# VHH binders against EKC/KEOPS complex subunit cgi121 (cgi121), part 112

Target 1, 174 residues: EKC/KEOPS complex subunit cgi121 (cgi121), of Schizosaccharomyces pombe (q9p7j3)
Amino acid sequence: MILPLFPETQVHVFVYENVSNCAAIHEQLISQNPIYDYAFLDAATILYKKQVYSAIIRALEDRRDEQMKTKTIHSEVILSLSPKTEISSAFRQFSMTKKSKNIVVVKIDSKLTEEEEFERLDKLVEGNRVEFSDEELQKLIDFKVLKKNYKLDPSTLENPLASILSSIALRGYS
Below, E stands for the ipSAE of ESMFold2; O stands for the ipSAE of OpenDDE; V2 stands for 0.75 times the mean of E and O plus 0.25 times the DockQ between their complexes.

## First folded at step 20 (VHH)

Design qq4 (from qp13 with H32N; framework vhh_6qgx_2; at its last fold request DockQ between E and O 0.96; V2 from the best seeds 0.90)
Fold by ESMFold2, fold request of step 21:
Structure qq4 (fold): chain B 174 residues (1-174), chain A 123 residues (1-123)
Amino acid sequence: as target 1 above (174 residues)
Amino acid sequence: QVQLVESGGGLVQAGGSLRLSCAASGFTFSDNHMAWFRRAPGKEREFVAAIAYTGRYTFYTDSVKGRFTISRDHAKNTVSLQMNSLRPEDTAVYYCAATYAWDYYTERAYEHWGQGTRVTVSA
């Protein structure tokens, strides 16, 4: 998606299913290896493209306004998915874990085309790339996890988009 | 109840050494990264050192590199900070902290904190 308020910022989002090396990727993340400078998200927590783009926009707004809470823009995306301001909990709830099977990978400030970034990322992730689309995300979501992460009641589970987006946009007001 | 308890602080001459210890209880130590922060009189709290939950990766603020060593002991649920070649500017209250997030340098990333142990380095 085009980010009109951030026209200089190139963003790529990739989705992988059946990833076999999440433990190895996690090791690289905790070591602070700069080759792995992406946001690695557990796809079980992501239902909509708009969920991811709203978190990216919130992270970019916080960077613009000098209000970032985390060290990098990619860690800020992880925090921005959360309805709460607690960084540790956001990582627990939304980040890829050693046991994840499907992931969403975000690159912000890319200087590469989507194909070029994919070629780089594909060397790091052992899994099957699928389209970043609501159709594919729907196949990978865990609705029990979604319900817990956003405290959705039964009335909102049928169409939770507005509740999720407001949680991301209004973080810190509840 | 989550608890982090620091010990080992005290008064030491410049050039001396101290070893701080932090005993952890009430949470899953094995999936938490651990860190030491410090607050000098009249100043804001600042990052000193961190160690990943595996023990394999350590991180230090520049002013302590080569002088301080962070380590962890899974069997005892403890984190230690060996402080050598101490300087008067190392005088501070030292705090132990824990987080799941691998955002090691960021104070706000740490969800559990100890009460601190005072270290005074005399000239």
Scores: ipSAE 0.822, ipTM 0.921, lowest interface PAE 0.7, mean pLDDT 92
Fold by OpenDDE, fold request of step 21:
Structure qq4 (fold): chain B 174 residues (1-174), chain A 123 residues (1-123)
Amino acid sequence: as target 1 above (174 residues)
Amino acid sequence: QVQLVESGGGLVQAGGSLRLSCAASGFTFSDNHMAWFRRAPGKEREFVAAIAYTGRYTFYTDSVKGRFTISRDHAKNTVSLQMNSLRPEDTAVYYCAATYAWDYYTERAYEHWGQGTRVTVSA
């Protein structure tokens, strides 16, 4: 897809459930295998499409403004998901782990169509692709983790999306 | 309390060797990638080497490739930097650092830092 604010940047987001090889994928990530040039997120930490898009947009803005805090745009996406400024914390909070079961995979700067990118990614991920939708994400979320990551309380849980987006947007400002 | 304590620094002649060691405590060592950074006089701190939490992958800045070797000992919660064929330009305070993120080259990614150990390489 193309984001309105970044018409020259093609972005793809994929959701996989019941992934059996997260440990293997994680190994490739820590080895810095360029074939795995994606943002691999733990789906347990993602509740909304807009959460992902907001992080992507922020990462792209950071890149545009030459203000990236991380080495890669995909790492910046991970950072951008976090209400915390610490990169290590963001990875701990949102990145796919060896124990992850469900994942959200983000590709930025894709030169392929969504289907082509999927075919490429599908060779790396052993799981079932599901629709990137709030409905599907809601099935995969760990609310305990979500609440922890964004410090959600009974008040903010009345509108979790607003709270999450605010947290993302205001990172480093509170 | 998080603690990274470097040791092994000192004065050495060009062409010589030193082995730096960093003892880690107060955090989950086995979950963290470890790295060495250095700050030469009048220069910014720069990445030297990193080792993944598994110990299976290492990364080096170009200037030290083939000369420096980073390793870690999970049993002892230590990370080491074997420095061979030292050059005057290797003179710096060397810092041990830890991160959960596999953003190895990014200084900001590291959340724990040691106090540093001074390495001086004379011509």
Scores: ipSAE 0.928, ipTM 0.956, lowest interface PAE 0.5, mean pLDDT 96
ESMFold2, look of step 20: ipSAE 0.801; ipTM 0.918
ESMFold2 (binder alone), look of step 20: mean pLDDT 89; pTM 0.909
OpenDDE, look of step 20: ipSAE 0.915; ipTM 0.949
ESMFold2, fold request of step 21: ipSAE 0.797, 0.822; ipTM 0.912, 0.921
ESMFold2 (binder alone), fold request of step 21: mean pLDDT 89, 89, 89; pTM 0.911, 0.908, 0.912
OpenDDE, fold request of step 21: ipSAE 0.927, 0.927; ipTM 0.956, 0.956

Design qq7 (from qo3 with S30E R108Q; framework vhh_6qgx_2; at its last fold request DockQ between E and O 0.94; V2 from the best seeds 0.89)
Fold by OpenDDE, fold request of step 21:
Structure qq7 (fold): chain B 174 residues (1-174), chain A 123 residues (1-123)
Amino acid sequence: as target 1 above (174 residues)
Amino acid sequence: QVQLVESGGGLVQAGGSLRLSCAASGFTFEDHHMAWFRRAPGKEREFVAAIAYTGKYTFYTDSVKGRFTISRDHAKNTVSLQMNSLRPEDTAVYYCAATYAWDYYTEQAYEHWGQGTRVTVSA
């Protein structure tokens, strides 16, 4: 996938449900295994495709402007999902945990086609790939977590996408 | 309240050794990665070493590899830095820090910090 604002950067996003080896994946992440160079997100925290895209774009903009707060672009994606500026908080809010069952996996700067990347990733993730769509994401979301992460109230819940995108875009400006 | 309290700093001659210790409280120590940073006179704070929350993985800045060893004790909620073969350039205030994120080398990733302990290595 190519983003219009960043035509030189190839991005792939995958969704897995019923993942049995999140603990093992997490272990590889904390070990800094380069084979696991992805952003692993807890699907329970993701409601929209545009939420993920917005975070990716924010991360890419930060990189473009040499203002990344994290070491890697994938960590920056995790940070970019958060309305908070604290990296540790962002990881706590959005990153895959050992207890996660459903995940969203983002690859930035891919040198492979989507299918090739999937084949590579499929060797690492023991779960069922589903379509990256709002429909599928909405089956996996934990609304309690979502509301907490973005401080959604009855008024903002009428248009949660707008609120989420605003939170992502305006992080650090309020 | 969150506290990180460093100890073990002091004056030592080049080639000597020190063992720094950091006592953590007020947060879930077992879920946090721990690190040591240092700030030398007139310089910015820099990463020294980190250890994953499991204790299984350690990370070091190049200049201390082979000389420094980071470890942690979950029973005591402490993280330590064994510093051997100390050099004058190791002179700095050493800070203990904690993070949930596996972004070990990034100062901004750490949400809890100690007040630091001074290490002075004389020539």
Scores: ipSAE 0.925, ipTM 0.955, lowest interface PAE 0.5, mean pLDDT 96
Fold by ESMFold2, fold request of step 21:
Structure qq7 (fold): chain B 174 residues (1-174), chain A 123 residues (1-123)
Amino acid sequence: as target 1 above (174 residues)
Amino acid sequence: QVQLVESGGGLVQAGGSLRLSCAASGFTFEDHHMAWFRRAPGKEREFVAAIAYTGKYTFYTDSVKGRFTISRDHAKNTVSLQMNSLRPEDTAVYYCAATYAWDYYTEQAYEHWGQGTRVTVSA
């Protein structure tokens, strides 16, 4: 897809459940294999489509403004999900781990259609693709993790979207 | 408390060798990638070498490839930098650092830092 603010940037987002090879994918990430140049996120940390899109937009804004902190746009997406500016903590909190079972995968600057990108990604991920939708994401979230990552209290847990999006948008302005 | 303690620095003649060591404590060493950075007099700190938490993958800045070797020992919670064929431009304070992120070259990605050990290479 094309975001209106970034008309020359094609973005694809995929969701996989029941992934059996997260340990193998993790190995490829730490080895810096360019075939795996995606943001691999743990779905247990993602409740909303807007959460992911807000992080993508923030990463693209920081790239445009020459304010990126990380080496790649995909690592910048991982950082951008975090309410804090600490890169190591953001990776720990939001990235797919060896023990992850469900993942959200982001490709920025894709030169492929969604179906073509899926064909490449499906060779790498051993799991079941599901729709990128709030309905599917709500089945995969761990609310304990969400609460911890965004420091949600009981009043914000009733409608956490605004609090989460504010954390992403305002990171670094406090 | 988290500590990274470097040792092995000193004065060495050009062409010589030196082995730096870094002892880690107070965090889970086996899930952290480790790196060496250096700060030459009057310069900003720069990346030298990194090793993934598994020990299987190593990364080097171009100027040290073939001369420096990074390694790690999970039994001792140490990371080492073997420095061969030393040159005067290798003169710097060398810092050990640790991160969970596989963004190896980025100084800001490293969450734990040592105080440094000085290496002086004389002509």
Scores: ipSAE 0.818, ipTM 0.920, lowest interface PAE 0.7, mean pLDDT 92
ESMFold2, look of step 20: ipSAE 0.802; ipTM 0.915
ESMFold2 (binder alone), look of step 20: mean pLDDT 89; pTM 0.915
OpenDDE, look of step 20: ipSAE 0.913; ipTM 0.948
ESMFold2, fold request of step 21: ipSAE 0.811, 0.818; ipTM 0.915, 0.921
ESMFold2 (binder alone), fold request of step 21: mean pLDDT 90, 90, 90; pTM 0.918, 0.918, 0.918
OpenDDE, fold request of step 21: ipSAE 0.925, 0.924; ipTM 0.955, 0.954

Design zi14 (from zd4 with S54H T106S E107D; framework vhh_7yz9_2; at its last look DockQ between E and O 0.87; V2 from the best seeds 0.84)
Fold by ESMFold2, look of step 20:
Structure zi14 (fold): chain B 174 residues (1-174), chain A 120 residues (1-120)
Amino acid sequence: as target 1 above (174 residues)
Amino acid sequence: QWQLVESGGGLVQAGGSLRLSCTASGFTFSSYRMGWYRQTAGNEREWVALIAKHGRIDYADSVKGRFTISRDNAKNTVYLQMNSLKPEDTAVYYCTARLYDKYGPSDDYWGQGTPVTVSS
């Protein structure tokens, strides 16, 4: 899709469940293989589409303003999901690991249609694609992880969206 | 050939202050985002403070209110004033210079680092 504030930037988001090769993907990411230049997120940490879009927007704003903290726009998305400014904690909390089973995959600056990008990604990921939707994401979330990552208390767990989005948008301003 | 030379590190007691300096050469300083990262033993580098070519400043939460970044384009120098130092601030501090194109960093320069030790 094309975000209104970034009309030259094509973004695709994919969700895979039951992924069997996260360890292999992780090795390629550590090796900085350019074929794997995506943001690979653990789906256990993602409840809403807007959570992902807010992180993408924040990463693109930091790139536009020449204030990226990490080396790539995709690693910046991972940082941008975090309520904290620390890079290492953001990766620990949100990035796909060797043990992940379900993932959300983000491509920024794509030169391909969604279908073309999917065809490339599908060669890399051994799992089943599902729709990028709040309905599918809520089947894959781990609420214990979500609560810990965003420090949600019981009073916010019924409708945590506003709290999560505020954490992403306002990181660094308080 | 470009250079980034940090200075001003050392040993200081908790509650004290240090001022780090980083003097640049071999590139157009005013065109670069300047910044400071730090690294503790056995850990990845973490950003500390960044200052854009046009003056926008970002601080990591752990240092906000205690550290101040500034730049002097006439002297090709970026500074980090570090006040109210804590033992947790102990690290090697790296100066960085980054040039951007529309896809992100096109140059990414790092100094050799200056150690800071904050004793309790």
Scores: ipSAE 0.742, ipTM 0.902, lowest interface PAE 1.1, mean pLDDT 92
Fold by OpenDDE, look of step 20:
Structure zi14 (fold): chain B 174 residues (1-174), chain A 120 residues (1-120)
Amino acid sequence: as target 1 above (174 residues)
Amino acid sequence: QWQLVESGGGLVQAGGSLRLSCTASGFTFSSYRMGWYRQTAGNEREWVALIAKHGRIDYADSVKGRFTISRDNAKNTVYLQMNSLKPEDTAVYYCTARLYDKYGPSDDYWGQGTPVTVSS
């Protein structure tokens, strides 16, 4: 996938359900294994494709402006999902954990086709790939977690997308 | 050889002010994004304030409105003015420099850190 504002950057997003080896993946991430150079998100925290894309765009903008807060573009994507500027909070709220069952995986700056990237990633993730769509994401979401992460109330729950996108876009802006 | 040297840390009462300085040497200062992170024992370093070479400034939510980052390229120095300090601001503050190229950021340079203690 190519983003309109970043035509030189290829992005791939994959969704896996019923992942059995999240704990093993998590250990590899902690050890900073370069083979696992992805953003691994807990699918329970993701409701919309636009939520993911917005975070990616925010991260790419930070890179463009030389203002990344984290070490890698993928960690920056995780941070960018959060309405808070604190890195530790963002990772706690949105990153895959050892207890995760469903995940969203983001690859930035891929040199491979989507199919090639999938084949590579499929060797690392033991689960079932599903379509990256709002329909599939809404099956995996934990609304309690979503409400907590973005502080959604009854009035904003009528249009959670707008609230989420605003939170991402305005992060760090008072 | 590159070097980042912080100064200005110390003990201050809540509501007080401190001004941190970081002087760089051994690299082209004006080409780097400069910034401040802080760390408490047992926790990861958290970003506080960043200033890019093109002038964009970002603040963490916890310090916005209280802290001000600035840089003087002629002196190869980055500053952090900290006002209205709170006990939760207590940490070791680290100066950092990051270079960006067309592929993204390089490895960061880090200072040795300067301790800031805010008493109640």
Scores: ipSAE 0.910, ipTM 0.955, lowest interface PAE 0.5, mean pLDDT 95
ESMFold2 (binder alone), look of step 20: mean pLDDT 85; pTM 0.853

Design zi17 (from zd4 with S30N S31T; framework vhh_7yz9_2; at its last fold request DockQ between E and O 0.95; V2 from the best seeds 0.90)
Fold by OpenDDE, fold request of step 21:
Structure zi17 (fold): chain B 174 residues (1-174), chain A 120 residues (1-120)
Amino acid sequence: as target 1 above (174 residues)
Amino acid sequence: QWQLVESGGGLVQAGGSLRLSCTASGFTFNTYRMGWYRQTAGNEREWVALIAKSGRIDYADSVKGRFTISRDNAKNTVYLQMNSLKPEDTAVYYCTARLYDKYGPTEDYWGQGTPVTVSS
């Protein structure tokens, strides 16, 4: 996937369900194993493809402007999902945890094709790959978590996508 | 050989003000993004205010409207004016300098930190 505003940056996004080794993956992330250089998201917190892409774009903008808040572009993606500026909050809200069962995995600056990247990632993730689509994401979402993360109310729930994207885009601009 | 030296921290009452300074040496200051993070014991370090070489400024939500970051490239110094301080602002404040390439950060420098204590 190539984003129009960032044509030189190749992005891949994968979705896994029924992942059995999230705890192990989490440990590798903590140890900063370079093989795990991805953004691992809890799929329970992701409802739309555009949500993910919006976060990616924001992260890339931060990088472009040399204003990243976190250490890596992938961690910046996680932060960028959050309507809050706190790093710890963003990770708590959106990052894969040891208890996660379904995950969304983002790779930025990949030099590989999507399939090649998948082959590498598939060695790390013990689960079933599903299509990165709104349809599949809708099956994995936890609306309670989503509502909490973005403070969605009955009014904003009428158009969740707009609300989520606004939250992402306008973070820090209130 | 690089160095970041913070100053200006201390004890202040709620509602008070402090001005932190960070003087850099040993690297090309004007090419780095400068900023401030803060950390409390047992917690992760959080960003507070960042000022890119382009002049772009970002503030954390918790300090927006109260803190002001600025830089003086001629003096190799970055400042954090902290007004309307709150007890929750109590932390060790760290100055940071970050260099980027097209893929992201390539160098990260941190000061030793200056403690800020805001009493209620």
Scores: ipSAE 0.933, ipTM 0.969, lowest interface PAE 0.5, mean pLDDT 96
Fold by ESMFold2, fold request of step 21:
Structure zi17 (fold): chain B 174 residues (1-174), chain A 120 residues (1-120)
Amino acid sequence: as target 1 above (174 residues)
Amino acid sequence: QWQLVESGGGLVQAGGSLRLSCTASGFTFNTYRMGWYRQTAGNEREWVALIAKSGRIDYADSVKGRFTISRDNAKNTVYLQMNSLKPEDTAVYYCTARLYDKYGPTEDYWGQGTPVTVSS
C-alpha cells in the first residue's frame, strides 16, 4: 500500500494470531538482524487500522523532517503509537514481547508486493495470518490495555477512535 | 576524525540552571541534526531535545518549557539551557549528531557524555 502523503513509500501491514515464536523473534530484534527489519507490535494494543496508519504517518513525517528519535523507521512507528514522548514507555506499551500471542507487523519502504513480503515474513513468524481489518483487530485487542495506554475514561471508551488518533497526531505539541 | 565534546555538566540544586555545550569537529556541522539525549542509572538512553539543520526543534514532554536547545553553526556548537532543574533531571547527558538520507539516519555520532546531578 501507498499512503497519499508519501506516494513513493510502499507500506505493508500484516496481522498474525496464535504466534508461537515471539521469544525467538524478540532475540533477533535485539541482535539487530536485518532480515527482521519490521515493526513488531503486540496486537493486544491495536484496535483500529487507522491507529496503525496514523503512527506510520507520524513516523514518516519525523523522518522527512529529520527529527526521528529512534534508530529506524520501524522503531519510530512503535514510538509514534504512544501519546507520550518517552521511548522506553512506548516500547513497553506497544512492542511485541516474548510473551505476546498475536502481533501486527509493519514494513515500511518495501520493494516487494504484499504477497512477496508475506512470503518472506511467513518464514520468520510461526502463527496464522489474518486480515488487517478492524473486524479482525477487534478480536485480538485487550480493552483494559487500550484504556491504560491512552488514558481513556468511560465516556471516551464509547467511541475511542478520535481520542486515540488525536493522541498520536498531537504527541509533542501540547 | 570526528569529535563531539560536551561540557557544562555538574552538581546543581533543584530549581537551579545549567548550560551544556557540545563542540563538534571533523564533519560538516550545518548538515547534521543535533541533539541531546540523557541516561539515568539502570535505564536506556532517552531523547531530550533535537534541533534539525532546518531549525525545527522538538522537546521531550518531561523538559518542555524548562529546557532550550540552540545551535551556532559558525562555532560548530549545540547548546542545552536547562532551567528549573528537578532531581529527576539527574542523568548523563549525551550530545548527538545525525545525518539523514531519504530512508533515515546514515551517520549517528555520540559524545562521551557529561554528568548532571540535581540535588534537592
Scores: ipSAE 0.824, ipTM 0.929, lowest interface PAE 0.7, mean pLDDT 92
ESMFold2, look of step 20: ipSAE 0.811; ipTM 0.926
ESMFold2 (binder alone), look of step 20: mean pLDDT 81; pTM 0.806
OpenDDE, look of step 20: ipSAE 0.919; ipTM 0.963
ESMFold2, fold request of step 21: ipSAE 0.817, 0.812; ipTM 0.927, 0.925
ESMFold2 (binder alone), fold request of step 21: mean pLDDT 81, 82, 82; pTM 0.813, 0.813, 0.812
OpenDDE, fold request of step 21: ipSAE 0.932, 0.932; ipTM 0.969, 0.969

Design zi2 (from zd4 with S30D K102R; framework vhh_7yz9_2; at its last fold request DockQ between E and O 0.82; V2 from the best seeds 0.86)
Fold by ESMFold2, fold request of step 21:
Structure zi2 (fold): chain B 174 residues (1-174), chain A 120 residues (1-120)
Amino acid sequence: as target 1 above (174 residues)
Amino acid sequence: QWQLVESGGGLVQAGGSLRLSCTASGFTFDSYRMGWYRQTAGNEREWVALIAKSGRIDYADSVKGRFTISRDNAKNTVYLQMNSLKPEDTAVYYCTARLYDRYGPTEDYWGQGTPVTVSS
């Protein structure tokens, strides 16, 4: 996919359920294995497609402006999901962990078609691919986690999307 | 051979001020995003303040309103003015220089760090 403000940047997003090897993937991410250069997100933290795309846009804006805080564009996506500026808390709250069951995987700067990228990713992830859609994301979200991560109070629960997107766009930098 | 040399750290009482400086050599300073990160014992480095070659500045939430980053390209120096210091600001502060291409960082330089201790 191509975002209008970033026409030369190809992005793919995949969703897997019932992933059995998150611990193995986590070890590869710690080792900085370049084959695993994706953003691996815990799907329990993602309710909307727009949540992911807003974080991608924010990360790309910070790259364009030479103000990335983390080492890679993929780690920057993870930071960009957070309403706060602290890197370690963003990773703790949004990254896939050894205990994750379902994941959202983002590839930025892909030189491959979606199917070609999927073929690579499918060798790494032991789980079932599902559609990247609000319908499928709703099945995988943990709403208690979502409320905690974005500090959603009862008044924002009526329309949490706007509050979440504002948090991503307006976080205290950029 | 490139070099980043931090100075200005030390012991200071809560509520006090320090000014850190970092002087660069061996690369084209004007082309780099400069910045400060800090690291507390047992934790990863966290960003504090960044200043792009364009002049855009970002601050971490924990320091906004108290710290000011600036750069003097004629002196190849980046500064961090740290006011209203708190014990939570105690850390080793690292100067960093980062070069970008269209895909992101291509060079990442780090100083050796300058310790800052803020006592109660």
Scores: ipSAE 0.816, ipTM 0.925, lowest interface PAE 0.7, mean pLDDT 92
Fold by OpenDDE, fold request of step 21:
Structure zi2 (fold): chain B 174 residues (1-174), chain A 120 residues (1-120)
Amino acid sequence: as target 1 above (174 residues)
Amino acid sequence: QWQLVESGGGLVQAGGSLRLSCTASGFTFDSYRMGWYRQTAGNEREWVALIAKSGRIDYADSVKGRFTISRDNAKNTVYLQMNSLKPEDTAVYYCTARLYDRYGPTEDYWGQGTPVTVSS
């Protein structure tokens, strides 16, 4: 996918369910294996496509403005999901863990087609690819985690998308 | 040959102020994003304040309203004015310089760190 505001940046997003090797993937990420150059998100924390894209856009804006807080664009995406500015908090709240079962995987600056990228990623992830859609994400979400991550209350839960996007967009605003 | 030399750290009482300085050499200062991170033992390094070459400034939530980052390109120096210091601000503060291309960071330089201790 090409984002309108960043036409030169190709982005791919994949969703996997029933992933059996998250622990192994996590170890590779810790060791900074370059073939794992993706943002691995816990699907339990993602409710909307727009949530992911908003984070991606924010990360790309940070890169554009040379104001990234993290080391890589993919880690910046993870940070950008968070309503908080702490990197550790963002990773704790949104990144794939060893215990994750369902994940959302983001690739920024891909030089491959979506299918080509999938073929590469499919060698790394032992799980079932599902469609990147709100419908599928809604099946994987943990609302307890979501509510905690974005501090959603009965009022904001009336329109959770708006609340989440606001949190992402206005992070650091006071 | 590049160098980032930090100064200004030390012991201060809660509510007090410190001003950190970081003087750069060995690279084109005005082309880099400058900033400050802080780290405590056993924890990951966290960003505190960043100032891009464009002048864009970002603050971490924990320091917003209390800390002020600035840079003097003529002096190749970045500053962190720290007011209303709290015990939780205690950490080693690191100066950083980052160069970007279209894909992201290409160079990252870090200072040796200057300790800041805020007593209750």
Scores: ipSAE 0.933, ipTM 0.969, lowest interface PAE 0.5, mean pLDDT 96
ESMFold2, look of step 20: ipSAE 0.802; ipTM 0.922
ESMFold2 (binder alone), look of step 20: mean pLDDT 81; pTM 0.809
OpenDDE, look of step 20: ipSAE 0.920; ipTM 0.963
ESMFold2, fold request of step 21: ipSAE 0.796, 0.799; ipTM 0.921, 0.920
ESMFold2 (binder alone), fold request of step 21: mean pLDDT 81, 81, 81; pTM 0.812, 0.813, 0.810
OpenDDE, fold request of step 21: ipSAE 0.932, 0.932; ipTM 0.969, 0.969

